# Ledger of designs, part 12: VHH binders against UPF0282 protein Pars_1056

Target 1, 306 residues: UPF0282 protein Pars_1056, of Pyrobaculum arsenaticum (a4wjr7)
Amino acid sequence: MEILPVGEESLGVRSMCLYVETRDVRILFDAGVSLAPRRFGLPPHPRELERARSVRGEIVRLAQQADIITVSHYHRDHFTPWYPSVYMATDGETYKKVYGGKKVLMKSPADLNWSQRRRHYGLAKALQEAGAKAVYADGGEWRIGGTVIRASPPLWHGPAGSKTGRVIAFAVSDGEERLVFVPDVEGPVEPEPVAFLEEVKPTVVVVGGPPTYLGWELERALQRLTEIIDIGPHTLVLAHHLLRDLAWREKIEAVLQRAEKRGVRVATYAGLLGRKDELLEAMRRDLYAAEPAAAQPAEEGIDEGD
Below, E stands for the ipSAE of ESMFold2; O stands for the ipSAE of OpenDDE; V2 stands for 0.75 times the mean of E and O plus 0.25 times the DockQ between their complexes.

## First folded at step 4 (VHH)

Design x10 (framework vhh_3k1k_2; at its last look DockQ between E and O 0.81; V2 from the best seeds 0.00; counts 0 for: pae E 3.5 > 2)
Fold by ESMFold2-Fast, scan of step 4:
Structure x10 (fold): chain B 306 residues (1-306), chain A 121 residues (1-121)
Amino acid sequence: as target 1 above (306 residues)
Amino acid sequence: QVQLVESGGALVQPGGSLRLSCAASGFTFSEYAMRWYRQAPGKEREWVAGISSGGSYTSYEDSVKGRFTISRDDARNTVYLQMNSLKPEDTAVYYCAAYTYDSWGSTYDYWGQGTQVTVSS
């Protein structure tokens, strides 16, 4: 299988978008991108806006090639909205270019709070208008030739009982590789994502790491990451919230050392592409200090995009 | 006590190269981003290049990308601008500036007095 990182904090945006191609099917995981409306008291730097536009263009290009597009949960950095947004690099027609005529595997709305229900409602309507074939994927399984796609049951977005709700993870097997995409578990913190990984026994894990810049539940997240390493994937991709912190490597050094001892390669999305990490959000003060730009008011109506 | 002193400006033919230096003193150089600006006769001062305090991020104005390279030597409190493939349009006084931001977005800056670069046959 081919695995192509599309957008993520190491690539300068809030995203976890990943393109996966097997002999049988092309999948675009979580076709979304956004920017933090405020970080270090500063709005997005023009370089972050340029990066969001670049990633959005790549999402549109790959969506046209994709057979299946996923929506793991209803935060704005994980789907394409039906309205114009500067921080999401969309106009009112972008969602049709992404979702038009596509099969969409998405999380069930059963456990959403009011804000998430509103976003789900709007997205569901937009998918219908775009002519997408949307299916609630929780716990499902699809076999396409020699490829098997499996969705997890709902998993906590962070700690159990979290206001941020639940997400679904996806496993893809082509007989040689077994990849699991585990978005926004913030670690994980809870044991259920690790249990799903133990069932699948993946060769490649892509997981949303802990928000070390916030310090929440870090000890539990580090323990879960060591458990994932002990499953023995050849590659562990640490993504998303973790990469909003310039000091992330220092804060998870014990995990990195365990991975090295067990022969597990740890990579970011940028690392998978052979590129240097460009943590633009975490570097926002550095961007403004090196390159002058007028700080602009934050775009209204965008939540934290977590 | 704070000083930024630029050097390296000269007359050069189109297609030539120059290396500008800016020596800093009187502040903790490693905590500041460094920038190069230029001002041509009758024009406003424009930003040319910048480098972050950690050196991990460099940025350039579009017209100089691929031709100019900014770098820093924190042990010598010096920032450099390597200018290649110079064009007549690059003729200007080049200024060094040191910049930092606090946690709430307030800016603090220091400026040098400039060095003249002339690109002409």
Scores: ipSAE 0.403, ipTM 0.807, lowest interface PAE 2.4, mean pLDDT 90
Fold by ESMFold2, look of step 5:
Structure x10 (fold): chain B 306 residues (1-306), chain A 121 residues (1-121)
Amino acid sequence: as target 1 above (306 residues)
Amino acid sequence: QVQLVESGGALVQPGGSLRLSCAASGFTFSEYAMRWYRQAPGKEREWVAGISSGGSYTSYEDSVKGRFTISRDDARNTVYLQMNSLKPEDTAVYYCAAYTYDSWGSTYDYWGQGTQVTVSS
């Protein structure tokens, strides 16, 4: 199994895009990238804009190689929009290059809030126009040669009842490696993502970690991460919301210490690539302080709902 | 009471090297990003290089990339500019500057007096 990180906060953008290849199938998980329109009262720095364009180029290249593309949920950093956006590095044709002719495993719209229903509707139309074969994946299973792909039932995006709604996770097994992609569970904090992982018995876990930068209570998330370590994957990839905080390692130090004692490698996407973390959004104040604005960047609308 | 004092400017032949230093006092150096600017005769002052507080991010003007290296030593309150493969177009007065944002997003800047670098055949 080949695992190729594509986009994540450690690579300078908001994303969890991951490319996975087995002998039988090539999967691009959540082909999205975005930038925070406001952080510390500041718009994206030109360096962040450059990084978003670079990551988008990789997403397009790998999507053309992929057999299957996923949409775990309807937040804009998890899919390619059908409209031009500076912060998501798209033009009006990008979605066709990403989704054209592809099988798309996507979350069912049955439990979406109004904003996410709107995004689902737009994406569904775009997928049809691109000639994609979209399938609602919740709870499903697909066998392709020796590779098995499973989708979880809907899982809470954070604490149960959160306005952020629900996501689906995906497990991929090629007989020796079992990777589970668990986006935006914010820890997890609820027990259901851990129950899914216990059922799969993964060798690699990629999980959206707790948003420590928001200053929320971490006790439940730390407990869940300990439970995941105890399942015994050889690698735990901590991703996404966790990496919006420069102090993330200190805030989960107990989890890192347990992982070390249990022989579980903890990595970011950058770490999997042998690179240092470049947490550009978390560094936004420092970016502006070190490198003056060359011109006022173009501003996108404020995303107050997400 | 803030001071930034540049040193290390000299006359050098093309292809030569210089190391500029900027010693800081009167503020908490580790909280500030540091920048180098330069001003050639008859031109406006332009940004050359910057380094974040903590030192994890550096950036450079395109014309100096690969030739100049910015670094900092927070224990000595000093920022450096290592200048290699110098060209006549690098001739300028070089200034260091300190920048930071407070919790409300305001910027603060302090400037040094400058040090002359001359690259002449």
Scores: ipSAE 0.266, ipTM 0.753, lowest interface PAE 3.5, mean pLDDT 90
Fold by OpenDDE, look of step 5:
Structure x10 (fold): chain B 306 residues (1-306), chain A 121 residues (1-121)
Amino acid sequence: as target 1 above (306 residues)
Amino acid sequence: QVQLVESGGALVQPGGSLRLSCAASGFTFSEYAMRWYRQAPGKEREWVAGISSGGSYTSYEDSVKGRFTISRDDARNTVYLQMNSLKPEDTAVYYCAAYTYDSWGSTYDYWGQGTQVTVSS
């Protein structure tokens, strides 16, 4: 199994885009990228815009060779929209380049909140126009050669009942590695994601970590992360909300210590690439402070806190 | 009283090197990003390099990338600009600036008086 980080906070954008290749199938997880319209009262720095464009380019490139593209849920940083956006680095044709003719495993609309439902509707229509084969993935399983793909049941985006809604995780097994992609569970906070991991028994876990900068539900998240470590993956990849905090390492020190004790490698997307973390959003004030920018927002994006 | 004092400017030949210093006083230096600017005769002042508070982030104008290095010593309240492979087009008055943002995106800055750098054969 080859695992390629594509877009993530440690790579300078809001994303969890991950490319996975087995002997049998090529999967692009959550082919999205976005920038926060405002952070610390500031719009995206030109360096962030550049990074978004770069990541988008990579997404498009990898999408061309992917057999399957997944959509874990319908926040803007987890799929490619059908409309132009500077903050998502899309034009009106980008979605066709990404999804055109592809098999798309996507979250069922059955339990979506209003905002996700709206985006689902738009995306579903767009996929149809692009000639994509969309499949609602919740609880599903697919075998392709020696590779098995599983989707979790609906999971909460953070705490149960959150306005952020539901997500699904994906597991990929090729007989050697078992990778579980667990987006936007904010830790996790709830036990259901952990239960899914316990069932799959992953060798690699990619998880959306807790938003430590918000300061809520941290203790539960840390507990769940500890439980994940105790499952015994050789690699735990921490991503997304967690890496919107410059001080994330300090705030989860106990988890990091547990991982070390248990011989679990903890990595960021950047780390997997042998790169330094570039938390551009979290560093937005530093970017502007160090490098002057006539930062006029190119567009007024919607930041739903996803 | 806030003060930024640049030093190290000189006349050098093309290909030469200079190290500029900017000594700061009168404010909490470590909380500010530091920037170098330059203004050539008849031209507008332009940003050259910047370093964030704490020094975790550095950035450079494209024309000086690979040649100039910005660094800071918070213990000495000083920011430096190492300039290598100097070119005639680098001739300018170089200014040091301290910069910070508040939580609302408002900006605060302090400026030095500048130091003359001349690159000529």
Scores: ipSAE 0.745, ipTM 0.912, lowest interface PAE 0.6, mean pLDDT 94
ESMFold2 (binder alone), look of step 5: mean pLDDT 85; pTM 0.850

Design x11 (framework vhh_3k1k_2)
Fold by ESMFold2-Fast, scan of step 4:
Structure x11 (fold): chain B 306 residues (1-306), chain A 122 residues (1-122)
Amino acid sequence: as target 1 above (306 residues)
Amino acid sequence: QVQLVESGGALVQPGGSLRLSCAASGFTFSEYAMRWYRQAPGKEREWVAGISSGGSYTSYEDSVKGRFTISRDDARNTVYLQMNSLKPEDTAVYYCAAYVYDESFGSYYDYWGQGTQVTVSS
């Protein structure tokens, strides 16, 4: 299978968008991109805005090729909204270019809090208007030629009981590789994502790592990451929240050492592309210090009914 | 730290009115949309109304349109819900919510108040 990183914090944006192509199917995981409206008290630097536009263009391009697009959960950086947004680099028509006529595998609203359900409602309506063929994926399985796609049961977005809600992971097996995409588990912290990975026995794991700049639950997350390494994928991609911290490598040094001893390659999305990490959000103070920019008016907050 | 504190809940007769208030602290209130939700016994929490930052846009759940009005006072960091023509079906705990970017979680986070009880009965 071909694995193409599209957007993620190591590429300068909030995203976890990943393109995967097998002989049988082309999948675009979580076709979203966003920017933190405030980080270190600062709005996005012009360099971040430019990067978000670049990544959005790539998402639209790859969506044209994709057969299946996923929505693992209902946060702004994991789907394309149906409204204009500077920080998500969209106009009111972008969602039709991404989702129009596509099969969409998405998180069920059955176990979401009401805030997540409201965002789900808006997206579901937009998908219908775009002519997408959306199905709730939780625990499902699809066979397309020699490729098998499995969705996990609901997993916590971070620690159990988190107000950020639940997510689903996706496994794709094509006979050569077994890839698991595990978005926004923030570690993981809980054992259920590791149980899913142990069942699949992946060769490639893409996982949303812990937000190390917060320091909470770090011990548990490091333990879970060592359990993932012990499953023995040849490649472990650490993504997302972890890469919002310039000191992330130091904070997970024990995990990196274990990976090296077990022969597991640890990479970021940028690393998979042979590029240097550009942690633009984590560098926001440095960007403003090096390239001063005038304050831009803040983008109006998202209204869940919009 | 983000805090939301609701007040104004009371027992009221059908056809009556109440004004709920939600005092917010710990974030730049004027830059964020504010929302009201409600939860009746044995039911899921339901979105009721929302107001954009600056107050230029308001939105309502269909069952409360024309009866409820959401407003905000950014100088006082307070959002309001004016409830008119109250019905027994409006009986619920009412929650104020903010969808605020949290630096600690690296994402938008739903913050909730403790709730204020509204009972509509004769």
Scores: ipSAE 0.000, ipTM 0.092, lowest interface PAE 20.5, mean pLDDT 86

Design x12 (framework vhh_3k1k_2)
Fold by ESMFold2-Fast, scan of step 4:
Structure x12 (fold): chain B 306 residues (1-306), chain A 123 residues (1-123)
Amino acid sequence: as target 1 above (306 residues)
Amino acid sequence: QVQLVESGGALVQPGGSLRLSCAASGFTFSEYAMRWYRQAPGKEREWVAGISSGGSYTSYEDSVKGRFTISRDDARNTVYLQMNSLKPEDTAVYYCAATVYYDESDWYTYDYWGQGTQVTVSS
């Protein structure tokens, strides 16, 4: 299979968008991008806005090629909204270009909190208007030629009981590789994501790492990451919340050392592309300090958190 | 207590090259973003180039992109501006500036400036 990173914090945006192509099917995981409305008290720097527009263009391009698009949960950086947004680089028609006529595998609303139910409602209506064929994926399995796609049961977005709710992970297996995409588990912290990975026995793991800049549940997340390494994928991609912290490598040094000992390659999305990390959100103070720009907020007071 | 000292300014022919240096003292240099500005006779001071505290991000004014390169050596507390393909329009006094970051609680940005170094590009 071919794996193409599209958007993520190491590429300068909030996203986890990943394009995967097998002989049988083309999948675009979590076709979303956004920017933090505030970080270090500052709105996005113009360089971040340019990067979000660039990533959005790639999402639209790859969505045109995709057979299946996923929505693992209902945070702004994991789906394309049906409304104009500067920070998500959308106009009111962008969602039709992404989802129009596509098969969409998405998280069931059965266990969502109130705010996520509202976003689900709006997205579901937009998908119907775009002519997408959406199905709730939790625990499901699909076979397309020699490719098997499996969705996990609901997993916690962070610690059990979290207000951020639940997410689903996706496994894709062809005859040679087994990839698991594990968004927004913030580590993971809980054991269920590791149990799913142990069942699948992936060759490639793409996982949302811990928010080290917040320090939440770090010891449990480090333990879970070592358990993932011990499963023995040839490649472990650490993504998302972890890359909002310039000091991330230092804070997970023990995990990196264990991976090296076990022969597991650790990469960021940028690393998979052979590019250096460009942690623009984590560098926002540096961006304003190095390149003067007016701090002009485009979307203030609607921070959803993720 | 921040001190910035620029050097390297000279008279050069159009198409020539020059490297400016800015030596910093009195602060933890590696924690500050550094910038170069210039001021031509009769004009306002303009931003030329910047480099982040970590050195991973650099940025340039459109008129100098592809010709100028900013870099830093944190072990020597020095920031550099390599200027290639110099034009008469690049004639100016070049200033080094250190910028402290915004803080969520106070929103202030403070710039510390050097005395400048004169670059003259003429036939």
Scores: ipSAE 0.006, ipTM 0.528, lowest interface PAE 9.7, mean pLDDT 87

Design x13 (framework vhh_3k1k_2)
Fold by ESMFold2-Fast, scan of step 4:
Structure x13 (fold): chain B 306 residues (1-306), chain A 123 residues (1-123)
Amino acid sequence: as target 1 above (306 residues)
Amino acid sequence: QVQLVESGGALVQPGGSLRLSCAASGFTFSEYAMRWYRQAPGKEREWVAGISSGGSYTSYEDSVKGRFTISRDDARNTVYLQMNSLKPEDTAVYYCAAYVYYSESGWSTYDYWGQGTQVTVSS
């Protein structure tokens, strides 16, 4: 299979968008991008806005090629909204370009909190208007030629009982590689994502790592990451919340050392592309300190969310 | 008292090179990002280049990108601007400024506009 990183914090935006091709199917995982409305008390720097627009263009381009697009949960960095947004680099027509006529594998609304239910409702309506064929994916399995796609049961977005709700992970197997995409588990913290990985026995794991800049549940997340390494994928991609912290490598040093001892390659999305990490959100103070902000449109009424 | 002293300005021919220096005192230099600005007669002061406090991020105005390089030496409390392939339109007085994120309030800026250093690239 071919694996192409599209957007993620190491690429300067809030996203986990990943494009995967097998001989049988082209999948775009979580076709979303956003920027933190505030980080360190600062709004997005113009460089972050440029990066969000660039990533959005790539998402639209790859969505045109994709057969299947996923929505693992209803935070705005994981789907394309149906409304204009400067921070998500969308206009009112972008969602139709992404989802129009596509098969969409998405999280069931059964376990959502209030804000996710609201976003689910709006997205579901938008998908219908775009002519998308949406299927609730939780626990499902699809076979397309020699490719098998599996969705996990609902997993916690962080610790059990989390107010941020539930997510689903996706496994793709083509006979040579077994990739698992595990968004927004914040570590993981709970054992269920590791149990799913042990069932699949992936060769490549892409996992949303712990928010080390917030400091909560770190010990449990490090333990779970160690368990993932022990499954023995050749590549472990650490992504998302972890890469909002400039000091992330230091804070997960024990995990990195274990990966090295076990011969597991640890990479960020940027690393998979052979590029240096550009943690623009984590560097927002540095961006503003080095470069004055040009006048930019304000994002109105969208301060709640991811 | 915060003090920034620019130096290195000179008359150079088009296509030439020049290195500007800015010596800082009166604050903890290593905690501040540094910027270079320039002002030509009758024009607004414009930002030219910047470097983060950690030195890992540098940024440039489009017209100088690829020609100018900003760097810093925290042991000497000095920021530099290496200017290559100079053009007549680069003629200006060059100033440096210091910026810091103040953690308790989020953002703060401390700048001190010194005398500047005159760069003249053939009239």
Scores: ipSAE 0.335, ipTM 0.751, lowest interface PAE 2.5, mean pLDDT 88

Design x14 (framework vhh_3k1k_2)
Fold by ESMFold2-Fast, scan of step 4:
Structure x14 (fold): chain B 306 residues (1-306), chain A 120 residues (1-120)
Amino acid sequence: as target 1 above (306 residues)
Amino acid sequence: QVQLVESGGALVQPGGSLRLSCAASGFTFSEYAMRWYRQAPGKEREWVAGISSGGSYTSYEDSVKGRFTISRDDARNTVYLQMNSLKPEDTAVYYCAAYLDEYGSYYDYWGQGTQVTVSS
């Protein structure tokens, strides 16, 4: 199995996009990228806009190769919108290049909040117009040659009862590796994502870590992360919300120590590519301090719960 | 009390190298981002390179990227600009600047400049 990080906070953008190729199938997980409209009272720095455009180009390139594209839930950093956006690095045609003729495995709308339900309806219409073959994936399973793809049942986006709603995780097994992609569980904090991981027994876990910059439910998230380490993947990729905080390593030090003791490699998306982390959003004050730039007009509101 | 003093400017041939230094005093150097600017005769002052407090992030104007390297030594209160593969177009007075944005207050200190001339 080939695993290629595409976009994520350690690569300078809000994203969790991951490309996975087996002998049988090419999958692009969550083909989205965005930027925080405001962080530290500041709009995205021009360097963040450049990074978003670069990541979007990679998403389009890899989408053209992909057989399957996923949408784990309906936040703007997890799908390509059907409208122009500077912060998502799209024009009105980008979604056709990403989704045109593709099989799309997506979260069921059954348990979405208002904002996600609205975005779901718009995206569903856009997918139909692009000629995509979209199916609701919750709890599903697909076998393609020697590769098995499983979608989790709905999992909480953070704590149970969260206003941010539900997400689905995906497991891909090819006989050599078992990868689980676990977006936006914010830790996890609830036990269900760990239960899914215990069923799959993954060799590689890619998980959206806790938003340490917000300080919510940190003790529960740290406990869940130690439980994931105890499952014994050879690699644990910590991603997304966690990497919006320059102090993330300090705040999860106990988890990092347990991983070291257990022989589990902890990596960011940048680390998987052999690159240094570039937490551009978390560094936004530093970007403006090092390189002066005119403020750009605000384009998008903050996504619910981010 | 606050002082930034640039040094290292010289006449050099095209393709040559220079290292500029900027010695800072009178403020807590490690808390400030440091920047290099340049101004050629008859032109506006241009940002060239910057380095964040703590040194984890560096940034460069496109025309100098790959040729110039900014670095800092917080123990010596000094920022450096290593300039390689110099071109006649790099001829300018180079200025060091210290910047701190502290929610609701801006601190922006400048040096007097050092002349770099690239000519055969």
Scores: ipSAE 0.265, ipTM 0.730, lowest interface PAE 4.3, mean pLDDT 89

Design x31 (from e04 with S53R G54S R102L W104S E105T; framework vhh_3k1k_2)
Fold by ESMFold2-Fast, scan of step 4:
Structure x31 (fold): chain B 306 residues (1-306), chain A 119 residues (1-119)
Amino acid sequence: as target 1 above (306 residues)
Amino acid sequence: QVQLVESGGALVQPGGSLRLSCAASGFTFSEYAMRWYRQAPGKEREWVAGISRSGSYTSYEDSVKGRFTISRDDARNTVYLQMNSLKPEDTAVYYCAAYLDLGSTYDYWGQGTQVTVSS
């Protein structure tokens, strides 16, 4: 299979968008991008806005090729909204270009909190308007030629009982590789994502790592990452919340050492592309200090990469 | 107490190269981002290039991108601007400036160094 990183914090945006192509099917995981409205008390730098627009263009391009698009949960950096947004780089017609006529595998609304339920409602209406064929994927399995796609049961977005809600992970197997995409588990912290990975026995794991810049639940997340390494994928991609922290490598040093000893390659989305990390959100103070920024209006409405 | 001293300005032919230096003293150089600005006769001072405190992020004004390279040597408290493929429109006095962040009230500016691109 071909695996193409599209958007993520190492590429300068809040996203976890990943494009995967097998002989049988083309999948675009979590076609979303966003920017932190505030970080270090500062709004997004123009360089971040430029990067969000660039990633959005790539999402639209790849969505046109995709057969299936996923929505693992209802945070704004994981789906394309139906309204204009500067921080999500949309113009109100963008969702039709992404989702139009596509099969959408999405998380069930059964266990959503209030804010997630409202986002789900709006997105479901937008998908219908775009002519998308949306199905609730939780625990499902699809066989397309020699490719098997499997969705996990709901997994916690962070610690159990968290008000951030739940997410679903996706496994894709084509006979050569077994990839698991594990968004926004913030580590993981809980054991259930590891149980799913142990069942699938992936060769490639893409996982939303711990928010080390916040420092809490770190010991549990490091233990879970160690357990993932012990499953023995050849590649472990650490993504998302982890890369909002310039010191992330130092804070997960024990995990990196275990991966090296086990022969597991650890990479970021940028690393998979042979590029150096560009942690623009984590560097926001440095961006403003190095380059003057023109005044920009605040974005209207709700725009949060919760 | 704070000083920034630019040097390296000269008269060069179009297509030529120059390396500008800015030597800093009187503050903790490694804690500051560094910028290069330029000012041509009758024009406003414009930002040319910047480098973060760590040196891991560099940025450039569009007209110089690909031709100029900013770098820093914290052991020597010096920031550099390597200027290649010089054009007549690059003619200006070049200034070094130090920034802590957007909220800082301390902009440290040097005296400037004259770059003239002409046959």
Scores: ipSAE 0.208, ipTM 0.700, lowest interface PAE 4.8, mean pLDDT 89

